# VHH binders against Dopamine receptor-interacting protein 1 (Dorip1): the designs that were tried, part 5

Target 1, 310 residues: Dopamine receptor-interacting protein 1 (Dorip1), of Mus musculus (Mouse) (q4kl13)
Amino acid sequence: MKTLFEEIKASIKNNYNQDRSFWRPVLPWGGVFTIKAGRKAVSCTPLYVEIRLKNTCTIDGFLMLLYVILNENESFPRELSLHFGREFVDCFLYLMDTYSFTTVKLLWIWDKMEKQQYKSEVHKASLVIDLFGNEHDNFTKNLENLMSTIQGSYCSNWHCPTRVQEDQQRTISINPPQEIPHGNLIRLAVDELFCSKIELCEERGCGGLREFSQRVFCHGAPPFVVLNMQHWKPEDLAYVPYYLDLSDHKYLLEGATLFNKEEHHYSAAFQIDGHWMHYDGLRNVNLILLNKPPEFLLLSSLVYIRATEK

## First folded at step 15 (VHH; from i5 with E102Y)

Design k3
Fold by ESMFold2, fold request of step 16:
Structure k3 (fold): chain B 310 residues (1-310), chain A 122 residues (1-122)
Amino acid sequence: as target 1 above (310 residues)
Amino acid sequence: QVQLVESGGGMVQPGGSLRLSCAASGFTFSERAMSWVRRAPGKGPEWVSTISKSGGSTSYADSVKGRFTISRDNAKNTLYLQMNSLKPEDTALYYCARDLLYWMNLPYFDKWGQGTQVTVSS
């Protein structure tokens, strides 16, 4: 029995008819889940008989990337289970491998999102869930403690009202350096977030120097990280590094998500065995093999995977 | 690969009893919640009962409470339904189903058996 990942890899190998696509749609946009038999928790008859998902592109690309990541390193399912839970990881892989794609999205929505993060209403015995919005709100911010970091700082002024500070972040958001228009701007922005530094204290009337320690991962270096790139313009992305050093751990570019503002639509690109693929849930042929690495225009996120150290 | 095989159905008079069994193979039975679902002729499926993976939690449809008892033997990979005080409305094809997403309260029965017929008539 071949997994979906094994079928995708086989399609890459069998590129003999210049067919650049995978024959089965993967994670098509939206979805309908039919409730065949309700449970006692809903009184033996549900209030609704189906669940309809709309505007799911805000999670679809990342769900595809998560599936690829979980299959490219034998240790990652175990490691990611420590953050997401064993039941979630096991069910996610099973549902992807059995083409139960609407149910995969419900797994994410029910287990990882809060109800306030999406709109829902019942109409004609159908529960409609609308995921319209921002990809980082609907996916990246819901990665539990995976990317949690902490950075401490202290001010040299003994009278500073906030002399000792601690900054904890659950996501990695970097901004383009404003005063350096060329070079590896992403590496510079990562270093600004993670490296130790000394800056003038921002407290009113303080005048001291604030020393920041190196930012570290709260729960060890994760199997993958997501860099929020939504504030980056194409001209700032002349160089997208294939390698990053994050808190003394080596990370390699696995893929990206892309945002088309005119369509208000997300897509994704990622590597399998060095071959770039493009995923777009709105297309009827929604997973294709690219002839070359994608252009990173209108970048929403970059996804890096922890390298094996040797 | 995954198989669920029901047995123990038959014809009984009202007030009678039957014990249904479901032999499971092709997956780790002790790691999955299991359900009984029934289907009367011309009707859609109706949930009957669910049991957690350990057997420590059970639930029942109101129509069968106090009459049916779900149980499991994880060492034998077998699910059971003890059906007492049977009524004509219990007549249906009874399916053993894997309740994959019980832990998140989504009624998703991803694997089903072929069913065993229970007929209750005078």
Scores: ipSAE 0.458, ipTM 0.791, lowest interface PAE 2.8, mean pLDDT 86
Fold by ESMFold2 at other seeds, look of step 18:
Structure k3 (fold): chain B 310 residues (1-310), chain A 122 residues (1-122)
Amino acid sequence: as target 1 above (310 residues)
Amino acid sequence: QVQLVESGGGMVQPGGSLRLSCAASGFTFSERAMSWVRRAPGKGPEWVSTISKSGGSTSYADSVKGRFTISRDNAKNTLYLQMNSLKPEDTALYYCARDLLYWMNLPYFDKWGQGTQVTVSS
C-alpha cells in the first residue's frame, strides 16, 4: 500500500503534473466520527452516536506538520515515541495513511489534551467538541516533555538576594527585540533566550555581574522544535532564518503555521524535498504546491527540525 | 495485509452452545485489543465483547454478560467467543474486529472479518 506521504512525494516529483485532482483532501477542517458499535461505559451519559469536531484549525496545521516530520527521517518515529508514546505514534501514522482524519484529531484530543483544554457537549445524540482558541492552548502547550528547557544564572555578588536563579520554560516563546529595528530579529531573539552571557545584575543595589549559562533542553535535543511567535507583528518578520543553533545542535527550517486575524483562521506551510507546500483545512483543495517560499507575513509558529550533523 | 477469518457458526436450538474462532494474520496479534461485534437481521452493528492485548481485561455487553466468554491465544493468533445459553435474540452475523483505539476508549474497529452466521431457532 502507498502511504499518504509517498503519494504526496510522487505528486511533487511529477514536475509537469500539478493537477489538483491528484491531491485528496487532507485533514479537512472539523469532522464527523460515526460510532458504529459503541462500548457502553458506565460514566458516559448522555449517550451519543457520533462525535462532531468544530474549529479544529487550532490543531490541524500542527498535525499535518507532525506527519511530515515523522516521515522525514527513519529514526524520528522511534525518537518521538519516547515523548508521545509508541501507541500514539503508531496509530497516528496508520490513521493518517488510511485517511481516517477525524479519528486522527480525536487521537490528539483524547490522548494529548486534558478535558479542561476544550469544550464538549452532547446535543441531539452528537457529542460536539469545539476547539475554538489558539494553537498554543490546543497544541504546543501539550509538547511540554519535548520542548522543556532550562537556564541557570549566578550573580558574582555573594550577598545578592537572588544570587542563584533557574529559569525553566515549558515551551519556546520568543519576543521581538525593541532596540534593534532592522536585521535578523528572530535570530537575535533566539540568542537572547538560549546563549550564554554575562550582564550587570538587575537586583537593585547589587552591582554584581550575572553569568547566564547556555539554555539546554531538559530531555535532550528533540527531533523538532516549535518557536511560538504569538507576539510578533508582520513588520518584525523581514528575515526568517533558514537554520538556528540551539543547545549545540543545528536546526533547519521545516515549516510554519500561519494565522489570518481577519479570517480568524490557521493554516500551515512546510517543505518536502525542498518544495514548499501550503495546507489549509478550509479549502476544497487543501494541500497545494507553492511556486516560491511563503512570505511568512501572518506567522503564528516556526518549526525547525534537528539536523543529522552538528 | 490484515485478515480476520471467523468460523464456528451454525444452527443451534435455544439453550445451546457454540464456540466461535477468529484466525488473525497480517499484523502483530498480541499487540492489539480485539472485539466481537454482531449484526442481527435488519439492524446495525452491536458490540458484544472486547479483550485486551494480553487477555488480562475483558468486557461484555449487558445482553450477553454471564453467557458469553471471550478469550484469545496469542501463540496461535486466534480469538475465541464461547457462547452458552443461546437465545433467539442472539441470531446474527458475528464479526471478529480489531479494536485499534481500545487503549483510549474510542470504539474504532478498523479491520473486520467477513463474519460467521449464528442462528438460534427452534
Scores: ipSAE 0.530, ipTM 0.830, lowest interface PAE 2.4, mean pLDDT 86

## First folded at step 18 (VHH)

Design n1 (from k3 with K65E)
Fold by ESMFold2, look of step 19:
Structure n1 (fold): chain B 310 residues (1-310), chain A 122 residues (1-122)
Amino acid sequence: as target 1 above (310 residues)
Amino acid sequence: QVQLVESGGGMVQPGGSLRLSCAASGFTFSERAMSWVRRAPGKGPEWVSTISKSGGSTSYADSVEGRFTISRDNAKNTLYLQMNSLKPEDTALYYCARDLLYWMNLPYFDKWGQGTQVTVSS
């Protein structure tokens, strides 16, 4: 039987001829999970007979991207199992490949999210889970085991009260630079976060020079990284780099998530075999082939995959 | 690929006993929790019992607790249900099911056998 990834690739080939769309929706927005036969929890009668998901676009794009990433390189399922857990990765791939999309979302919600990250309420024998919010709160915050970085710094002044400092970031947030030169603002902002540098110490009255080491990943260079671009404005976006050097590892642009502020809705774009796709869970035809790379004007996050080091 | 084959059903008088078996293939049996689910004539599915992948944790529906015992032999890829003190209400088609998401407490039985009939009547 063909995996979902194999079916998407086949649809891309057919699109060159006559068919412009995938034949069934992938990860449609929301979802309903019907309980066929509930296990005994603490009673013989469940409190609800179904689970309804609302506003799932805050996780849908990233779940789609994760599926693509896991299929892009034969080693990534094993590597990512170290961070997500083997059972999660195995079940995620199986559920995606069997079109059990609401169950995939429940896998994320139950296994990776904490209760305070979403609202839930039982209404008319349905458990309603509402993921209204943003992608960082509902998805990327839960990638800390993968994304954590640390950067140390040292002031040349022996009398500096904060001579040795460490800055640990649980996720990777990229902010637009305050002083905007002409050129590649995103690469400059990434370098400001990751590269070694020497600056005048900001401690009042110190006068020393503070040397920052290169920022490094706490758990080694991950198979993919997510750059949180949530505060970038379209006018600040001139060039999205197709590669980055992060902690001496080369990373290649895999895709992005996009945010429409007026509709409060997320979508995603990503590459399969060099072909750009757009995913939007609200559309009946929710996975389409693009004729050219997207412009990324509504950027929410950038996703990069680790290149083979050889 | 994944196959679950139940056996051991039959006719028995009230108060009698039966032992059901389920032969599993096409997956790593020792890495999955397993359940028994039954369906009485004209009724919906009813969960009966679940056993963890190691066999160290078991649970039962109230209607069968004390009378039924779930067990597994991971070396033989076989799930068992020992049914004692059978009642006419136990008459049903009994299914072996893979409990894929037991580890996260979501009731999702992704693979089922064809079932084995148990009939309790005098």
Scores: ipSAE 0.467, ipTM 0.794, lowest interface PAE 2.7, mean pLDDT 86
Fold by ESMFold2 at other seeds, look of step 18:
Structure n1 (fold): chain B 310 residues (1-310), chain A 122 residues (1-122)
Amino acid sequence: as target 1 above (310 residues)
Amino acid sequence: QVQLVESGGGMVQPGGSLRLSCAASGFTFSERAMSWVRRAPGKGPEWVSTISKSGGSTSYADSVEGRFTISRDNAKNTLYLQMNSLKPEDTALYYCARDLLYWMNLPYFDKWGQGTQVTVSS
């Protein structure tokens, strides 16, 4: 029996230029889950007979990317189980491979999100869960155990009031350079955050030199990283690097999420064996093969995977 | 490959006892919570009992509490339901079900057996 990932790969090999879509919907926007029998031991009798999901595009793209990442390398399910839990990873893969897509979204919502991160209401015997918002609040914020980094610094002046400093970040957010350079702005922004450097100490009257060590991952180099790109403008995105060097590990471009501000709608793009695909859960045909890499004009996040070489 | 096969049903008089068994194969039985669910004639499914993967935690519907005992033998990949003091309202088709998402409190039974009939009448 073939997994969903194997079916997608097979469809890429058999695709013709006129029909560049996958025949089966994957992670359709929203969803309905019908409760067949309730349990008492965990709670009182259920107040509702079904669960309805809406505005799920804030998690759908990343769930699709997570599925692709978990299938990219045989070791990634084991490694990511250390951060997400073995039961989560096993159930996630099983539910994706059995096309139980609304249940996959409930797995994320119930296991990884806190109730304050979403709105819910019982209406006419249905529990309605509304994921209106943004991808950070609904998804990437919950990757803290995977994405946390730390950078230390030391001032050469023994009398500096802030001689020893540490900067810990729980997510990876990069900002466009404030000067107007040409070229690879994304690589420059990443290097500014991660690379060691020496600069004048910012404490007034200090006069010393502050040495910054290389920024490192608190839990080791993760199988994938997410770069928050929300503050970048289309003119700053002329070049998206296919690889990055992060804390002495090489990372390769896996995909991106895209945000249409006027529609308040997220979609995603990712590659499988060098073939780019676009995913949009709101469309009837929601997974299509692209002729070329996406333009990234509406970039929300970039996703890179750790290379198998070191 | 997942299979759940119930057995041990039959006809008994009120006040009698039956012991149901469920043979599991095609998955790691000891890593999954398991449930019994029943369906009476003309009624929808009704949850009866659940047991954690280790067997250390059990729970029961109010209608069977004190009369039914769920247990499991992880070495034999078998789930049991001991049914005592049976009543006519216990008449139903009894299903063994894998309770896949018990650990996160989502009522999701992803695999079911064909069921074994229990009939309680005078």
Scores: ipSAE 0.471, ipTM 0.801, lowest interface PAE 2.7, mean pLDDT 86

Design n3 (from k3 with S59D K65E N105D)
Fold by ESMFold2, look of step 19:
Structure n3 (fold): chain B 310 residues (1-310), chain A 122 residues (1-122)
Amino acid sequence: as target 1 above (310 residues)
Amino acid sequence: QVQLVESGGGMVQPGGSLRLSCAASGFTFSERAMSWVRRAPGKGPEWVSTISKSGGSTDYADSVEGRFTISRDNAKNTLYLQMNSLKPEDTALYYCARDLLYWMDLPYFDKWGQGTQVTVSS
């Protein structure tokens, strides 16, 4: 059968005929899973137990992005299988391609999240799982085996009490530059986090020079990275770079997640073959083709994909 | 490339015991829940038992609970089923199966062995 990704690509190619009748909702917010033929019911009377999901927008955008990433490059399912597990990747793609969207969210929750990351309660013969919160707690925190970086430094003063330091970060959070620059503030913030540098040692009374090595990925350069943009104001986002250099690897802009604070709701934008799309699980038509790149004024995270290295 | 090979079946008297094993290869055994499923002559498949990837959670069909014990050794990539107090109705071909959607209680067994025969008769 034709994959969901193939259907999306076909719909993009047919867009100038303005025929949207073939698109189905993808990853609708929330979900209900009715257990009719569980393992206990293989040869017994059916059990009617359901699982209800609430507030899933904290994972939906990233699940959509992960699906697109896995289909964008033929090598990425194999590479990401090293990090997520082969069986997870195979099941994830199967469930997405068969429109089993509540099931794919449950795959993430139970296979990748720790139980303390969400609330659950049995109510009226239903297990209710509530993902209220934020994307970082519910999704990107679970990417630590992909996103972990380390930067070493040492001070020239042999008597410095913290002469050798290592800074490990489990996610990639960048902050706006502290000065008043002209230019690409996101690229400058990435360079501040990743590039080697020499600074006056901040240890009280030391007076030495501290040399920082280049920040590197603890587990190798991942197929994609997520930049957490929590501290950025809309005025700081005039220029979102199409590419970044991260620890000697080139990464290309794949998409973003967006957060509307007033509605407490996440959505996503991403590109397929240079065509930008917007995804919002609460809308009846929840995947739409954009005429131009989004402005990213509500940015929550940026997602970059590793370029083919020549 | 994925292989599941069951062994340990045979003929036993009612009230007897057998221990089934399943050797797994071609996948990361410790990352997958595993199940035993049985098929009696002329009947459809019946789920018997499932064990979580770590071995910390087990579940059993009502017909075998208290008599059968599922276990696993992730270092040896081996699944086990200890069957005690066997009854004639336990006579079946027993399969080892990879249970891809265990946590959803959805019987999606994407890989199966060839089975091992258990016969309980006097």
Scores: ipSAE 0.006, ipTM 0.272, lowest interface PAE 9.9, mean pLDDT 81
Fold by ESMFold2 at other seeds, look of step 19:
Structure n3 (fold): chain B 310 residues (1-310), chain A 122 residues (1-122)
Amino acid sequence: as target 1 above (310 residues)
Amino acid sequence: QVQLVESGGGMVQPGGSLRLSCAASGFTFSERAMSWVRRAPGKGPEWVSTISKSGGSTDYADSVEGRFTISRDNAKNTLYLQMNSLKPEDTALYYCARDLLYWMDLPYFDKWGQGTQVTVSS
């Protein structure tokens, strides 16, 4: 059977240099799941005949990106199974490849989200699940076992009250540099977080120099990294680096999620074999081959994939 | 390629017994919950029984509880349904089904076999 990924790649090969939609919608916004004949407990309890999903754009872009990432390298399904669970990864790929898009969203909601992360209610014989919110709360927050990093530091003053410190971050958030530098601001922000450095010790009265080690991933270098970009303005985004060095591994730009303030709506852009695509589950034409790299002026997150070591 | 092949159906008189088998291949059988689903003539599918991936938990439809026993052999990738005290209303095409979302208590069967016919009549 031809996978969804193989169909997308075939579409790209035949239509490069023209904006053209994929012939079949993928991960359309929202969704409806009709209750089937089921287990005794389910048959005795449900007061509803369907499940309706609303405001799913807070997970849709990342679900699409996760699908692309899992298909980029033969080893990634196995590696990501260590963090997501083998059953999740196998089910996710199967559901995507069979166009069971409402079901893949239910998989994420019920397997990866806590009940308090979303609202649900029964209305007119439908269970309505509402994912209103933001991508961090509904998706990237659940990646901390993959994204956790730690950085140690030591003060040169042997009498410093906090001579040895460590800083653990559960997600990767980068902020624009406070000064007005030119050039690659994103690379500067990443280096500030990850690279070793020496700074004046912040302890009152200490006067020593604090040496920071390179920041490293707590669970090893992951197949992909998400950079959360909370405070970035369009003028800060003139250059998005195509590669980063993180924890002694090279990472390549895979894509981004985008946030449109006027519509309060998320979309995504990603590349396959160097060809850029735009995904927007709210549009009738929701997966489009771009004729050039996207503008990142609406950036919400950047996604980088670990390069193959050769 | 996921394949489910049922066997063991046949004709039996009321009160009789049958044992159905389902041979599974193309996926990690021991990592998946499995179900039996049946379809009587002119009716939609009806869930019969489900067994957890380890075999430690089983559930049954009210109509078969106490008469049917689901089991599995993960070393042989085989699902079983022992059917005792069969009634005419048990007449149906019985399918082995992979229960993709069992651990989430969501009744979603993504793969079905071709089915094996069970007929209970005088």
Scores: ipSAE 0.011, ipTM 0.321, lowest interface PAE 9.3, mean pLDDT 82
Fold by ESMFold2 at other seeds, look of step 18:
Structure n3 (fold): chain B 310 residues (1-310), chain A 122 residues (1-122)
Amino acid sequence: as target 1 above (310 residues)
Amino acid sequence: QVQLVESGGGMVQPGGSLRLSCAASGFTFSERAMSWVRRAPGKGPEWVSTISKSGGSTDYADSVEGRFTISRDNAKNTLYLQMNSLKPEDTALYYCARDLLYWMDLPYFDKWGQGTQVTVSS
């Protein structure tokens, strides 16, 4: 009963020749699922005998990261089941561990995505599902309430038309600071989103002070978070912090997704016990062991995992 | 190791009845939906019937609805198919299958038995 995760870890420790490409394939781009026995309840007409996936790079890196995260701590499958459902988590791990890679993508598409989030058509007895597009639309926005946060604020002026406000977000999207062109900009942007602060009220003619409370997770600190880095420029990314405090919980950098604009293609990098690996389901059949932490010049997302307090 | 073992097949005349059984081991039977799938001579696999993990929901192919009844005994880890009013076109090798993704309407059968032969002829 060796899991795929155990095989990856064993391959890292047994790399005597520093072969950077030596593991079994993981999550190849695209996929074809052959329906061995048709089900009467199939709703599409005409009937199809296979499902063909195209342009899956918008979910592939995150699915690989989710698998690694679920194996990092014995409690994470149970905790994540509260958000994603027990059947989803159990089937996801089983399908990954049995190398049923096209099927795990179908699990995500049909259980977590809405029909309008992707293009599909039946052609020559094949259902073709095309995931061309944005990684955040196809994956991050579908993480249910996992990363939901809320921040309240109030203005000192009792006549302010928006005196009491609440801001709830389902994803974490940080913006580069406008005032500081150099430094640890990511940590500053995270603090701007999460930490309590006092600012001049933005209402015209108000003149009051608006106090923001600390932003908190609606359902407790999740096992992992995804920071949306979509609008960050390479010059803003001189330093990627390995540690962050989010709502008084310590988070550790687990990995990142990368976007190559010329190829319109996503890839990922992540670490297991400090060993960085590169994943690209289109270009590489295997994981690539990196000799140093990756350069985050093409950053799409950062993924942080909750540190164990015990 | 997951095992599914079908039994109860045999030869029967048209209009007759048979009851198929499938003994399951190596997994938590009560947490999985189960299906019957058949393969007629010279044809590909055909889905026959599915039952939810609790037994509260059942579904059937048009060709067998009203004649076949799927059931399960979670205490005995056994799946059943009662086949009544059998026709020659029901002649096939019948497989018990674990229906891993029934709850999200994806036809994925991850484990299969060896099958039991049902032959309907005069």
Scores: ipSAE 0.078, ipTM 0.573, lowest interface PAE 6.1, mean pLDDT 82
Fold by ESMFold2, look of step 21:
Structure n3 (fold): chain B 310 residues (1-310), chain A 122 residues (1-122)
Amino acid sequence: as target 1 above (310 residues)
Amino acid sequence: QVQLVESGGGMVQPGGSLRLSCAASGFTFSERAMSWVRRAPGKGPEWVSTISKSGGSTDYADSVEGRFTISRDNAKNTLYLQMNSLKPEDTALYYCARDLLYWMDLPYFDKWGQGTQVTVSS
């Protein structure tokens, strides 16, 4: 009946003011899960009575974004279930809607991460799981085959040792263009990755021309994509495009993650019904309504949602 | 879409035995831990037993340990509970339940059947 998403939307409607907050904390940084007393649980492994999570900001912003995306279109839970599993999607939504935030992080860790992707150790009868690192390793690499793409190429030189190539990527990373022209550098970088092109073959001594086909999604256009932007500087971000074409599908800006390098801390921004929200798991009031779109000066990733045509 | 259908309940004398079955459909049965939960007249739900997705790990409430055996057949999408040495205290509606948080030893059951009545009386 009363989902967390419905509570957030009601807060927007009832409290429209500059930088207003949602009254309940959502996905607080870290977390503690207490293992309840039980005869079998005490007499067997594990050696601990609670699980403590730290440095969870590497997943928290994206978990919040995933929740918003799953609630913005009635078809997306079904579509994303094909990639993530129906049980995961159902459990994720339930845990978010019951404010079981440490538990939803444990769901992500156990269901979507491998043990080598995080550090864990037992200290004073607590299992400590440390998600220190970056969002790419802890989240976007674990989105299964959702964003898998492939691009083929062919060199005109019959004797080229790599005459026919295919490049398969499971994530989408874009880099600032080499040239110094101002403009929509993000759209240019996306087009360089996805559009067909002809270039001089990079094989030493080859001298042929390599033709690249358009990059396409291996499993159709996903409900959302994440653009990893690890090498972008604030001066490169004069314009963040509202709209992108990806493999002949229209995508709209849904949100972003932000990274403060000095504090090694992630936060997120996203929109609900055209209203921008900021999320920061370290704050006591950690979800607030913004009076204007964010400036994205500390951009880490951009999140785009597939346009819904009706 | 998710369906859990229990069967095999009935009346039995103290010291008797029953075997409960639960037919599952509408989800990937072999990928989920499953539990039996019971509700005695006028009381809240009580966890009885849980089995891991492969069947390799089982756990029981203290009140039934040594008397009840949980098992599963993933090829037939069926969960079982063999109940031996039944006592009047075992009288309850028995539910088959999908155990979302078994791996954390946390009692949350997100999908339930309709239940099958077990009555132990002389």
Scores: ipSAE 0.011, ipTM 0.268, lowest interface PAE 9.5, mean pLDDT 82

